VH-VL binders against Uncharacterized protein 5. Designs and how they scored, part 27

Target 1, 153 residues: Uncharacterized protein 5, of Haliotis asinina (Donkey's ear abalone) (Ass's ear abalone) (p86728)
Amino acid sequence: SNLQCKIAGGGELIPIRTPEYRAWVPLGEVGLNVSDSKVLIFAARSCFGAHILLQNNAEDFKNAVYEIVIGGMKNTRSGIRQCVGCKFDEWVKDKALNCRFFNYFWISWCGDEVWVGHGYRPPHNRILRYKYENQPVINAASVRSESDTYWAL
Key: E = the ipSAE of ESMFold2; O = the ipSAE of ESMFold2 at other seeds; V2 = 0.75 times the mean of E and O plus 0.25 times the DockQ between their complexes.

## First folded at step 15 (VH-VL; framework fv_livmoniplimab)

Design r6 (from q2 with light chain T53N; at its last look DockQ between E and O 0.79; V2 from the best seeds 0.74)
Fold by ESMFold2 at other seeds, look of step 15:
Structure r6 (fold): chain C 153 residues (1-153), chain A 118 residues (1-118), chain B 107 residues (1-107)
Amino acid sequence: as target 1 above (153 residues)
Amino acid sequence: QVQLVQPGAEVRKPGASVKVSCKASGYTFTRYYIDWVRQAPGQGLEWMGRIDPSGGSTSYAQKFQGRVTMTADTSTSTVYVELSSLRSEDTAVYYCARDLQEYGFDYWGQGTLVTVSS
Amino acid sequence: DIQMTQSPSSLSASVGDRVTITCQASQDIWNYLNWYQQKPGQAPKILIYGASNLQEGVPSRFSGSGSGTSFTLTISSLEPEDAATYYCQQYDSFPYTFGQGTKVEIK
């Protein structure tokens, strides 16, 4: 990786399943702490709508957050927004997910930008970037999905 | 805290136009879509369109295309829907709603009753 | 346009009853379906998004299920404040469309 920031985890990958449109699963509650990290690498197997929330506080799902949507709108686009459900600040056409196979992704909040990419070697294959406004400190992350999703985090 | 405020009522004759306001507060106005939904007396809900308040980009239901205009004024955090060439069947309560896309319409104005009669 | 058909058009039930409302879409809308509650003289209020997700602050007696073309809203134990009209709404494609509504009355 060419990123000069710490990658979350470093232990065994944590398997998580999110049924369609269930409550956010805080990654800290399943043993993945992102509080001193700036990069998250993960895999997901999903038909559509894998959502990752970057949070300043593990209990905040509204205010100081970034929502990353991978394979939204029936697996046709991916995007970044600064609030849950608001308009995307940055999005691309992207058939990112696969119902049958795990695909790898990475998210970086290193420096003052949020980057998203495919694969497991950031910053390679970056598909999105957005510059922070009002520079929240990210201390937690959570996941949710629009369809039944298996994660390896 | 989040609030969408609309005028209570408007009366117009057939063939006229009406412009209904929706003033937003308690959130960052330009980050969320606003949709307009109307409801004829005793009837169901009908989606009219959506506006991006930051750039003014709109999507309208085809049945209103050519008669409807949605605009936003970021200096007052206010969205407007204007409907022209009014007919008696346009009599309805017109709601604005904050659109969270896959999370639904989470806050609604209390509605404006537009009455079109001769 | 995607047509949304609700059943029944109205029902009358007692406090404590289990109430079931159905919604049919004219084409596959995956799980892109919301449920709203509207009390007389008020704006609609979202209850359920994504077919099955309960909105914050909505009582747990409300639940939603279904995918594809067939969807159900259930009130497990009817309360007096649940007297309202309930609407399903698809968000799969523009124009967004609503069901015709189901009026729930307390006996």
Scores: ipSAE 0.734, ipTM 0.896, lowest interface PAE 1.1, mean pLDDT 91
Fold by ESMFold2, look of step 15:
Structure r6 (fold): chain C 153 residues (1-153), chain A 118 residues (1-118), chain B 107 residues (1-107)
Amino acid sequence: as target 1 above (153 residues)
Amino acid sequence: QVQLVQPGAEVRKPGASVKVSCKASGYTFTRYYIDWVRQAPGQGLEWMGRIDPSGGSTSYAQKFQGRVTMTADTSTSTVYVELSSLRSEDTAVYYCARDLQEYGFDYWGQGTLVTVSS
Amino acid sequence: DIQMTQSPSSLSASVGDRVTITCQASQDIWNYLNWYQQKPGQAPKILIYGASNLQEGVPSRFSGSGSGTSFTLTISSLEPEDAATYYCQQYDSFPYTFGQGTKVEIK
């Protein structure tokens, strides 16, 4: 595992709440810019359905490059897909989230693949991996959720 | 730009079969599920099933099992529902819809009225 | 199969009225419920997904609430263009099922 790419952030964790409303919250608007990075480490406290969108354009929520769903389907599955709401390209059974406590996750778009894992030490505990034909150009990220979710980014 | 185009109407006699088409455009056909939903005149909506156009795998409501077949033709970006052994109660508008799973059915065809009468 | 029961089956209301439609599921479906609007001669149109999330372009006078087995669609101030039939739909498990519909008419 040769994950040697820059991790987003570098300061204190940024708290975000996404109510059950599931509106996308652009991370750039809360002070986290991912355009100079290839890895995002974060925590979430949620019952189910934490969604992360990796985007080419920060203001376009329809042409997103990747949607990562953590704890979807009543906290039973996590997956990666190339469009909002389309078929998953890769998914696993995964009881990833906890209603009462924050759990850590990481996402990497380093190299020619997208990886997702548990914890705060990529590439340890990788649960998803998908190779796309071309290196994705990711300039922004956004979050939303199916249930009331607290994030630390 | 996303569109699902269906023929307007089909007429059949009881005991026949009907195959209704749904041509998709404006998106990558094989990345999204398509569902079929029907509606008898003056009545509510009834889900018939879902197809994955890339591999042709399907899930059917038990009520239609044995009479329904859904297929996809990736070369024409077209999904079909075929219903056999038609009865008068199969008279309905048949809709195809793009299935975004937790985001619902975001685009619908305008429906095909299938009339089954002697 | 999960049975979805809407009430009322129909209602008449005046422009500006608050309209409330309920939907009951025969088992816990968490928040896995959609609301659709259908006008005569048209295909259904999604209004709300995940019980409470407004689809892009849906006016803010529409709102959804509920979880578990009991759900509500509210139109805070009825407009003439809201005359339609409204359906709830669960997506917790196959077969997906719809409520029988609620027809909203303008008096």
Scores: ipSAE 0.700, ipTM 0.886, lowest interface PAE 1.2, mean pLDDT 90
ESMFold2 (binder alone), look of step 15: mean pLDDT 95; pTM 0.958

## First folded at step 16 (VH-VL; framework fv_livmoniplimab)

Design s1 (from r1 with light chain Y96W; at its last look DockQ between E and O 0.96; V2 from the best seeds 0.76)
Fold by ESMFold2, look of step 16:
Structure s1 (fold): chain C 153 residues (1-153), chain A 118 residues (1-118), chain B 107 residues (1-107)
Amino acid sequence: as target 1 above (153 residues)
Amino acid sequence: QVQLVQPGAEVRKPGASVKVSCKASGYTFTRYYIDWVRQAPGQGLEWMGRIDPSGGSTSYAQKFQGRVTMTADTSTSTVYVELSSLRSEDTAVYYCARDLQEYGFDYWGQGTLVTVSS
Amino acid sequence: DIQMTQSPSSLSASVGDRVTITCQASQDIWNYLNWYQQKPGQAPKILIYGASTLYEGVPSRFSGSGSGTSFTLTISSLEPEDAATYYCQQYDSFPWTFGQGTKVEIK
């Protein structure tokens, strides 16, 4: 992505906890608005399975534009898919998460692709890239996890 | 509305083959895996395998390797399971199901009873 | 292969009873466990994924718990329509495997 794309938030980080396999937590409900943004930078402390949903509509969790899974399947892979639970369109072996420490991640939908990376300096350390079939309109994001997860957003 | 439609019943002799269809509708067929699960009369559920409909890639339970073939036809949104060298113990209801991976099997066909008898 | 063992294999209970079904995995499957309900003559229906998360539309009297090797499905107050066979299923590794089932009947 280009450095000119707007990063969501930018104030004090918002702490969120997602217990294992709970309902999606809409980020707008906790004060993080991603409308008019193209990049999300966050940290997570988790044993496995951090899920991020990029959405057209804040109230729709079934027609997600993209589900990003970080450290899925016992922290063995990360991936991008264009529906909840469907086949991954892109995935990589990735031991991205740590039970004891927060690790940083970023997601960009700037330009004509979705990118995912490690760290807090996009586009550095990109691990996944998926070119849109159609230009998305992303107005919301939500989080969920397979294990008890602490987020800083 | 997601729907998986299967034929109701098939009868075969031992040693024959059977090919059971599962027609999908109400979703993008090639974006989801489909699994086959069978259930002998009065018995539990037994996973047979999974197919990726877009390229036809499959994963079979070892018990069925050599006798089972799963295929897909994207033009008709239909998957098939074919079981060869049938034995009486292959008598079962054969289900197809949409596979959402970590979210489980969310939609099932109503099943096809395959009866193998002399 | 991961063996899934359910207990009991069958039970008979009255309307309003609390029903508990257990499922044991032969190895650690973390929380990668689903529960299905199957009524006579019907296809299975998913109730719970991730050991504890109810599918939308599943009555709140159903709940799941456990992780590792030991899992429980609970019906807090049995209703007549809950007469069915219940299956656990692991999705930790191929091949996917089901428990042998627990048949729940109304007295």
Scores: ipSAE 0.697, ipTM 0.890, lowest interface PAE 1.3, mean pLDDT 91
Fold by ESMFold2 at other seeds, look of step 16:
Structure s1 (fold): chain C 153 residues (1-153), chain A 118 residues (1-118), chain B 107 residues (1-107)
Amino acid sequence: as target 1 above (153 residues)
Amino acid sequence: QVQLVQPGAEVRKPGASVKVSCKASGYTFTRYYIDWVRQAPGQGLEWMGRIDPSGGSTSYAQKFQGRVTMTADTSTSTVYVELSSLRSEDTAVYYCARDLQEYGFDYWGQGTLVTVSS
Amino acid sequence: DIQMTQSPSSLSASVGDRVTITCQASQDIWNYLNWYQQKPGQAPKILIYGASTLYEGVPSRFSGSGSGTSFTLTISSLEPEDAATYYCQQYDSFPWTFGQGTKVEIK
């Protein structure tokens, strides 16, 4: 029904840029702490392929708890998967991104599921949900993109 | 450590079939696609198809449609490619590879040389 | 099918040389291009995905660039262990297709 969990961040939105397919950018290294938070709300301006990694450990980029892909593969799909590059556990057809304008998104790991949605009012406009196989502990997040992407986090 | 283990060689006559195995270990077998790629002696790489090991769903290159069958056995973490109606042109090394989609093929089997000779 | 054409088909260069290999796609593939290295008797090994991103453990002397239809793999300073055949591969659409390969030999 309604998300009643702490939203990450604490003030000024953090602008970052991720060039095409560069290394993951750990959000802790740019000042965004997701420890003890359960929801991330953000904006991205991108032609395609905005990737968010939810991590147990800030230094683990290989065995992420969850990889969320927004507007992947030429802005045709969004999905949730339990490892970097593995099959999506849940996905939808989704033209989520815009090359010229920022669009808003949210991710929630509150409760027993991972949810993803459009906009800035979780749980409104949820597009994906996945019930955990194993209850995760999320202490970190990182971002990467398939195309040159500007983020406001 | 992720490994994909294949038999070293198979010999067949024209018109026969061959079934090549690829045993996966070191990761959760059903979470990743496996692709098959072949390479004729002295030639380049040719993609044959992809299998989802969890449900057995496949995508084949049109060139092989009707002659190729890919299957998976989750109890042994093994995928198979079977090629029927073999011709001399099918002589090649057959590789299986783990498919990370937008991150490429990260682990490959050592290849199986299939020789089709009269 | 998307046709991938590499140039040159082979080259011979000295240790320390800068080596450049090009790959042309028959249609726009955005940045959905990988580079693989294959040494004799071995399976291919991925070097670069997304046209330009090095896989973990790949030496920094390797780099990739390009988008659309034209792509380049560069070895900034050739080392003896770089003798191999290099393949580009598109993943824009099925069937996945590879370039014909570029064989790099040490003089």
Scores: ipSAE 0.690, ipTM 0.888, lowest interface PAE 1.3, mean pLDDT 91
ESMFold2 (binder alone), look of step 16: mean pLDDT 94; pTM 0.949

Design s2 (from r1 with heavy chain D35H; at its last look DockQ between E and O 0.88; V2 from the best seeds 0.73)
Fold by ESMFold2, look of step 16:
Structure s2 (fold): chain C 153 residues (1-153), chain A 118 residues (1-118), chain B 107 residues (1-107)
Amino acid sequence: as target 1 above (153 residues)
Amino acid sequence: QVQLVQPGAEVRKPGASVKVSCKASGYTFTRYYIHWVRQAPGQGLEWMGRIDPSGGSTSYAQKFQGRVTMTADTSTSTVYVELSSLRSEDTAVYYCARDLQEYGFDYWGQGTLVTVSS
Amino acid sequence: DIQMTQSPSSLSASVGDRVTITCQASQDIWNYLNWYQQKPGQAPKILIYGASTLYEGVPSRFSGSGSGTSFTLTISSLEPEDAATYYCQQYDSFPYTFGQGTKVEIK
């Protein structure tokens, strides 16, 4: 379907590096505010395990969150789950990441579902969708990774 | 507050079966895998298997295949491990643990000592 | 199955000492390695996941390093409460396997 919701960011991509499994990096702390937006477009260069957390607020890492994992398990699957580290509610086989090159991705929490796709033209190339059990209020996002990862957000 | 509660001890004879419970609370039970890990007295930790509580799907270590059954009851938020054809070497503390996947086992039950002796 | 070999099997050290425990995997497990602490009569408690990341509430004197097949847990300045057995655990593939354990005693 057609995404009518605002895309996060003000134009310039923000470079971030997340070393293996360091603390979540709240995107607001690096200048990307998602509180008035429903779509995030980004690029990542990584061998595996790029994680994005959609949050009620920047301090919430445990409740009312959605964790999106791109190229998890040695770059073999991508998925959506309703809590940090819990079982995936939706997942697909997906070799999404590349150690040497940036690939683009998008995430939408517009409407009643979380969608995830490849590329920078949502809703094209959607690979995952998950319908909310309970409608969340998403005002923040954070990133971390299983391997050393470079982001452009 | 996340809790995994197990009975303290069970005693069985060789050849019998034992079914150990693990009652979960403080989180959405069906959203996390539960693993079972045992530890013989004075020994290290041994992974037995994993259950998906929502659908009952399991993965067992080959050593236990054919003797172990893991089940879940979503109405009581309880998982079970059942080990049959018990031998004295099955004497161990049996732990349940919640799986946070790439973030490890974050909560463990206190363990159930299963003693197999004649 | 992936075998995990810890060394030493036991050690005795004084309060304030730097303690190093190593863990070797029989094949590449990337960074899929956890460290657990276990005190007598208690369940294991996770200290470190992803080879190097401290769990919330774990004292900063603990650190982990390594990747591939060789991993290290370090206690930079041993405290009396750190007397315990430490286990590494791979989670690269089933069956998950643990090292044999390293018992740390205060002398």
Scores: ipSAE 0.684, ipTM 0.879, lowest interface PAE 1.3, mean pLDDT 91
Fold by ESMFold2 at other seeds, look of step 16:
Structure s2 (fold): chain C 153 residues (1-153), chain A 118 residues (1-118), chain B 107 residues (1-107)
Amino acid sequence: as target 1 above (153 residues)
Amino acid sequence: QVQLVQPGAEVRKPGASVKVSCKASGYTFTRYYIHWVRQAPGQGLEWMGRIDPSGGSTSYAQKFQGRVTMTADTSTSTVYVELSSLRSEDTAVYYCARDLQEYGFDYWGQGTLVTVSS
Amino acid sequence: DIQMTQSPSSLSASVGDRVTITCQASQDIWNYLNWYQQKPGQAPKILIYGASTLYEGVPSRFSGSGSGTSFTLTISSLEPEDAATYYCQQYDSFPYTFGQGTKVEIK
């Protein structure tokens, strides 16, 4: 079924490039505001290690964050963790990314869980779910990558 | 501020065991793996293994299998490495380090010198 | 186990010199390579992760490059405080392994 919450963005997709292991790129800086939304749908072309950070605000890289890693460990697994670089709280075996072609993904923080899936029709193809210990307020998102990555949001 | 605090030195005889502590502070202890790395005097760095502090799960370098045990006490935010059947080659500084996974070992203890001598 | 071979084992250079240290892995480790700096009596400090990315607070004279099996740490202009031993470390698979170290001395 469809998620009842608002999807971020509304116009044409925004192209972003993240060179390998560069600083986080706040999505607000490239014109994508997630503060009134609960769902992010995007595409990425990457060999491995696409990272998305859900944040209370764009300056918060330590507290009240959730890091989603798609195609980590040489494109072998994807996961959710509640701090940058810490142990995954949820993960699955997942060959999610492709070096030559864009694949689609979605992230939802609608309701009381964070969900992650493949494709562009949430909640179809959900691969991960994480129930909040304490309900966070998510107003910003940022991206980075382990390999040179092209994004369309 | 993240800190990993270790005792300065331990002395043991060959055949004994040693248990080195590493007290973590300034972060949520159970959310990060801790690794142990040792360094013999004048030598390079050698990875010994990793512990998940929340459940006590471990991964050890094969060289130490059967002699090494890593444990964690979540009530004191402390990890331990115990090395048994000590021999002179085990004389080294033993470091604990916090794992940021894709982002490397960001914080290290200052090390514990374990000396094994007759 | 993945063997990490550093070269040279030691070097002596003047302030202002460009210093290059190499690290070879016995198999493909993609970009899963860290560089650490260690001064006598101290714990190692991370300089670079992911083969090429400087940690926050690391001077920009340090840089890293490479992927696969061949990696390089460069100090573009040596400073007195850069006298230390440098280690590469792979984190592709357990056991994690370090290079033997490169001792950098100021002439």
Scores: ipSAE 0.687, ipTM 0.883, lowest interface PAE 1.2, mean pLDDT 91
ESMFold2 (binder alone), look of step 16: mean pLDDT 94; pTM 0.951

Design s3 (from r1 with light chain E56T; at its last look DockQ between E and O 0.91; V2 from the best seeds 0.74)
Fold by ESMFold2 at other seeds, look of step 16:
Structure s3 (fold): chain C 153 residues (1-153), chain A 118 residues (1-118), chain B 107 residues (1-107)
Amino acid sequence: as target 1 above (153 residues)
Amino acid sequence: QVQLVQPGAEVRKPGASVKVSCKASGYTFTRYYIDWVRQAPGQGLEWMGRIDPSGGSTSYAQKFQGRVTMTADTSTSTVYVELSSLRSEDTAVYYCARDLQEYGFDYWGQGTLVTVSS
Amino acid sequence: DIQMTQSPSSLSASVGDRVTITCQASQDIWNYLNWYQQKPGQAPKILIYGASTLYTGVPSRFSGSGSGTSFTLTISSLEPEDAATYYCQQYDSFPYTFGQGTKVEIK
């Protein structure tokens, strides 16, 4: 139940702003490399729809390994899906985001599952888990949002 | 390359039913929703419903509830819409479309013209 | 059901003109609005999702704006190939609904 995998970053948090539904922002372009990591911890201030894409290739956004949506559908649901825009493989009712305040989240692709949780202390407060259909190789991550969003990564 | 292929035309009498096919290729069929949208001649677009091809779960517009059935065959990567108790007002082009939810309908079939005439 | 009302129903404009099409929703749909283009005899083609985001390959002369109940599609400089019918579509809730369409003709 405790994650034994490397957490991305470990330095100063990197501020990013994503206007509503603009291009994906590759985290490598802002100095956050996830290629040797299995866990991402971050904060977001957003009204709804924070999207994180886990990728095997930083330059391919069409064949992403997993899209995680936090506070989708007007901040009512969070979920995991295997492609951009496809049906969710796992989802929960979740009022995860706040327009006024940063909330913390974490994503783990350690072991044979993708986990998603609230807070900054994985594996505590896990809200989603999904067992891989095929063992992925995740070398990159990108973010975008449905509403104007401030990230700290 | 993603494709949705439909038959070109169907003709039926009032009171009959019609079943229109939509064959998908170029992507993993069971991972994406498919929606059906119809368009009467010279008119706008009307959403009929959505199907999850993997489990067969559907959502129908209330207007069609009781007359419409959507099904999927994963072995042939084909979705069907069946409309029963046809009337002349059901004459329309019936489109299937791949539904990317918050990213819109990205690929459409070429449409099937269903003509209902006495 | 959420009613989507487009204005105008049709328009005729010259190449190079700025064209604006509006779409009004009967209730708040946040930014859950798409725009589609349809040419005669063809299936619709998505132009914009999320009210304002251009789909890959859509020319930059197209833009979308708005939120809540009022939305616009703008063609900054009309080209001959833009003659088509344009539809807005809400995806806030089922049933998804389309505007009645705006036919754009070249003078």
Scores: ipSAE 0.698, ipTM 0.889, lowest interface PAE 1.3, mean pLDDT 91
Fold by ESMFold2, look of step 16:
Structure s3 (fold): chain C 153 residues (1-153), chain A 118 residues (1-118), chain B 107 residues (1-107)
Amino acid sequence: as target 1 above (153 residues)
Amino acid sequence: QVQLVQPGAEVRKPGASVKVSCKASGYTFTRYYIDWVRQAPGQGLEWMGRIDPSGGSTSYAQKFQGRVTMTADTSTSTVYVELSSLRSEDTAVYYCARDLQEYGFDYWGQGTLVTVSS
Amino acid sequence: DIQMTQSPSSLSASVGDRVTITCQASQDIWNYLNWYQQKPGQAPKILIYGASTLYTGVPSRFSGSGSGTSFTLTISSLEPEDAATYYCQQYDSFPYTFGQGTKVEIK
C-alpha cells in the first residue's frame, strides 16, 4: 500500500540506550512525539531483542496496542503482537540485528494495518504485515530490549 | 482481573486417567499460551507442556509424550490436561499458568492435587 | 534437556541479612532465566525475568544477575515475608526446566 502518512520526528536523531530488560523508555519523555504520526523510522545497534511498543496511552505499558519485536529469540525472528507477551499474530525468521553496526527499521500503522520493514524507505523491504479489526489510535511509543541496545530515532 | 481457576483435588487408582480443568477469565483467552506445571509433594516444579488455546496446538515435555493430552474449549475459556496410565509417581499438584514467553508465567491457578493410590 | 541446579538447597537467616541463591545451567542459556517465589500452600509467583529484571510490585531488595550458565538471586536485606522457596527457570528451549528450589527460612 501507499504510505501517505506522517513520519514521526525530524531534525537531529535522538540517541537512546536501553540496557537489557529495563523498564520501557517512553519516547515522548525523550522528545519524540508520535501522536500525529503514523510511521516511525529508526536505527538500532543490538545483539538481539529490540522491542517497540505502540500505545494509545503513554502511561499504559501492559495494554499496549502493538508490541513489535525485532531480532527476538537470539536474533532469529521478528514479530507483531497485540499485547505485551502474548502470542505473535505475525512473525518471520529474521536475523535483523547486528551487535557492532546500526541497522535501520521502520514501523507503519498507517491505515488499517501494521507494517514492519528494514531500511529507511517505507514501504520498501517490508517483512511483516498484519491487519487488526479494531485498531485504536496510537498516541505514544516506547522502547525496550533483551540485550544492551543503542537506538537512533 | 486475570484469574485461572482449578478444582481442588482428584483421586485416582494406578492405571486410570485424570482430566484437570483450568478456567480463565479477565483477559482474551485465545491470545495467550497456557502452560501446565506439576509439583510432587515436597519437591520442585516440573514443566509438562504448553497449549495455544485458539487452535489447540501443543508442545509437550518428552517425558509425558504419549500419556498427556492438552485441550482447550474457547466457548468456556477452559484448558484441560489429561494424563493417562497413572502411576503413584504422578501424585502432584498440577498448576496451569499464563505464559507471557520472555516475560515469564505471570498468573497461576492455585493448583489441583491429584492423588494416585492403590 | 537443560538441567538447572540451585545452591543451597536450604538456608536459615535473620531479618536484615543478605541472602544469595545461585542457579547453574548445564548449557548456555544467554539471559533467558526467570526467578519465582513460592510460599507454602500457594502457587509460585514470578519475581524476575530475563535474569535481572524485577516484575512490577516486587520490592527493590530483590535483584538478579548473571548470564550464560551462572545466575544469582540476591535479597539485600531479608524481611519476614521473604520466607519461601525460590526457583530458577530457564526458557531458552523446550522443555522449560526449573531448579530444584532453595528454601529460605527466618531464624
Scores: ipSAE 0.659, ipTM 0.884, lowest interface PAE 1.5, mean pLDDT 91
ESMFold2 (binder alone), look of step 16: mean pLDDT 94; pTM 0.955

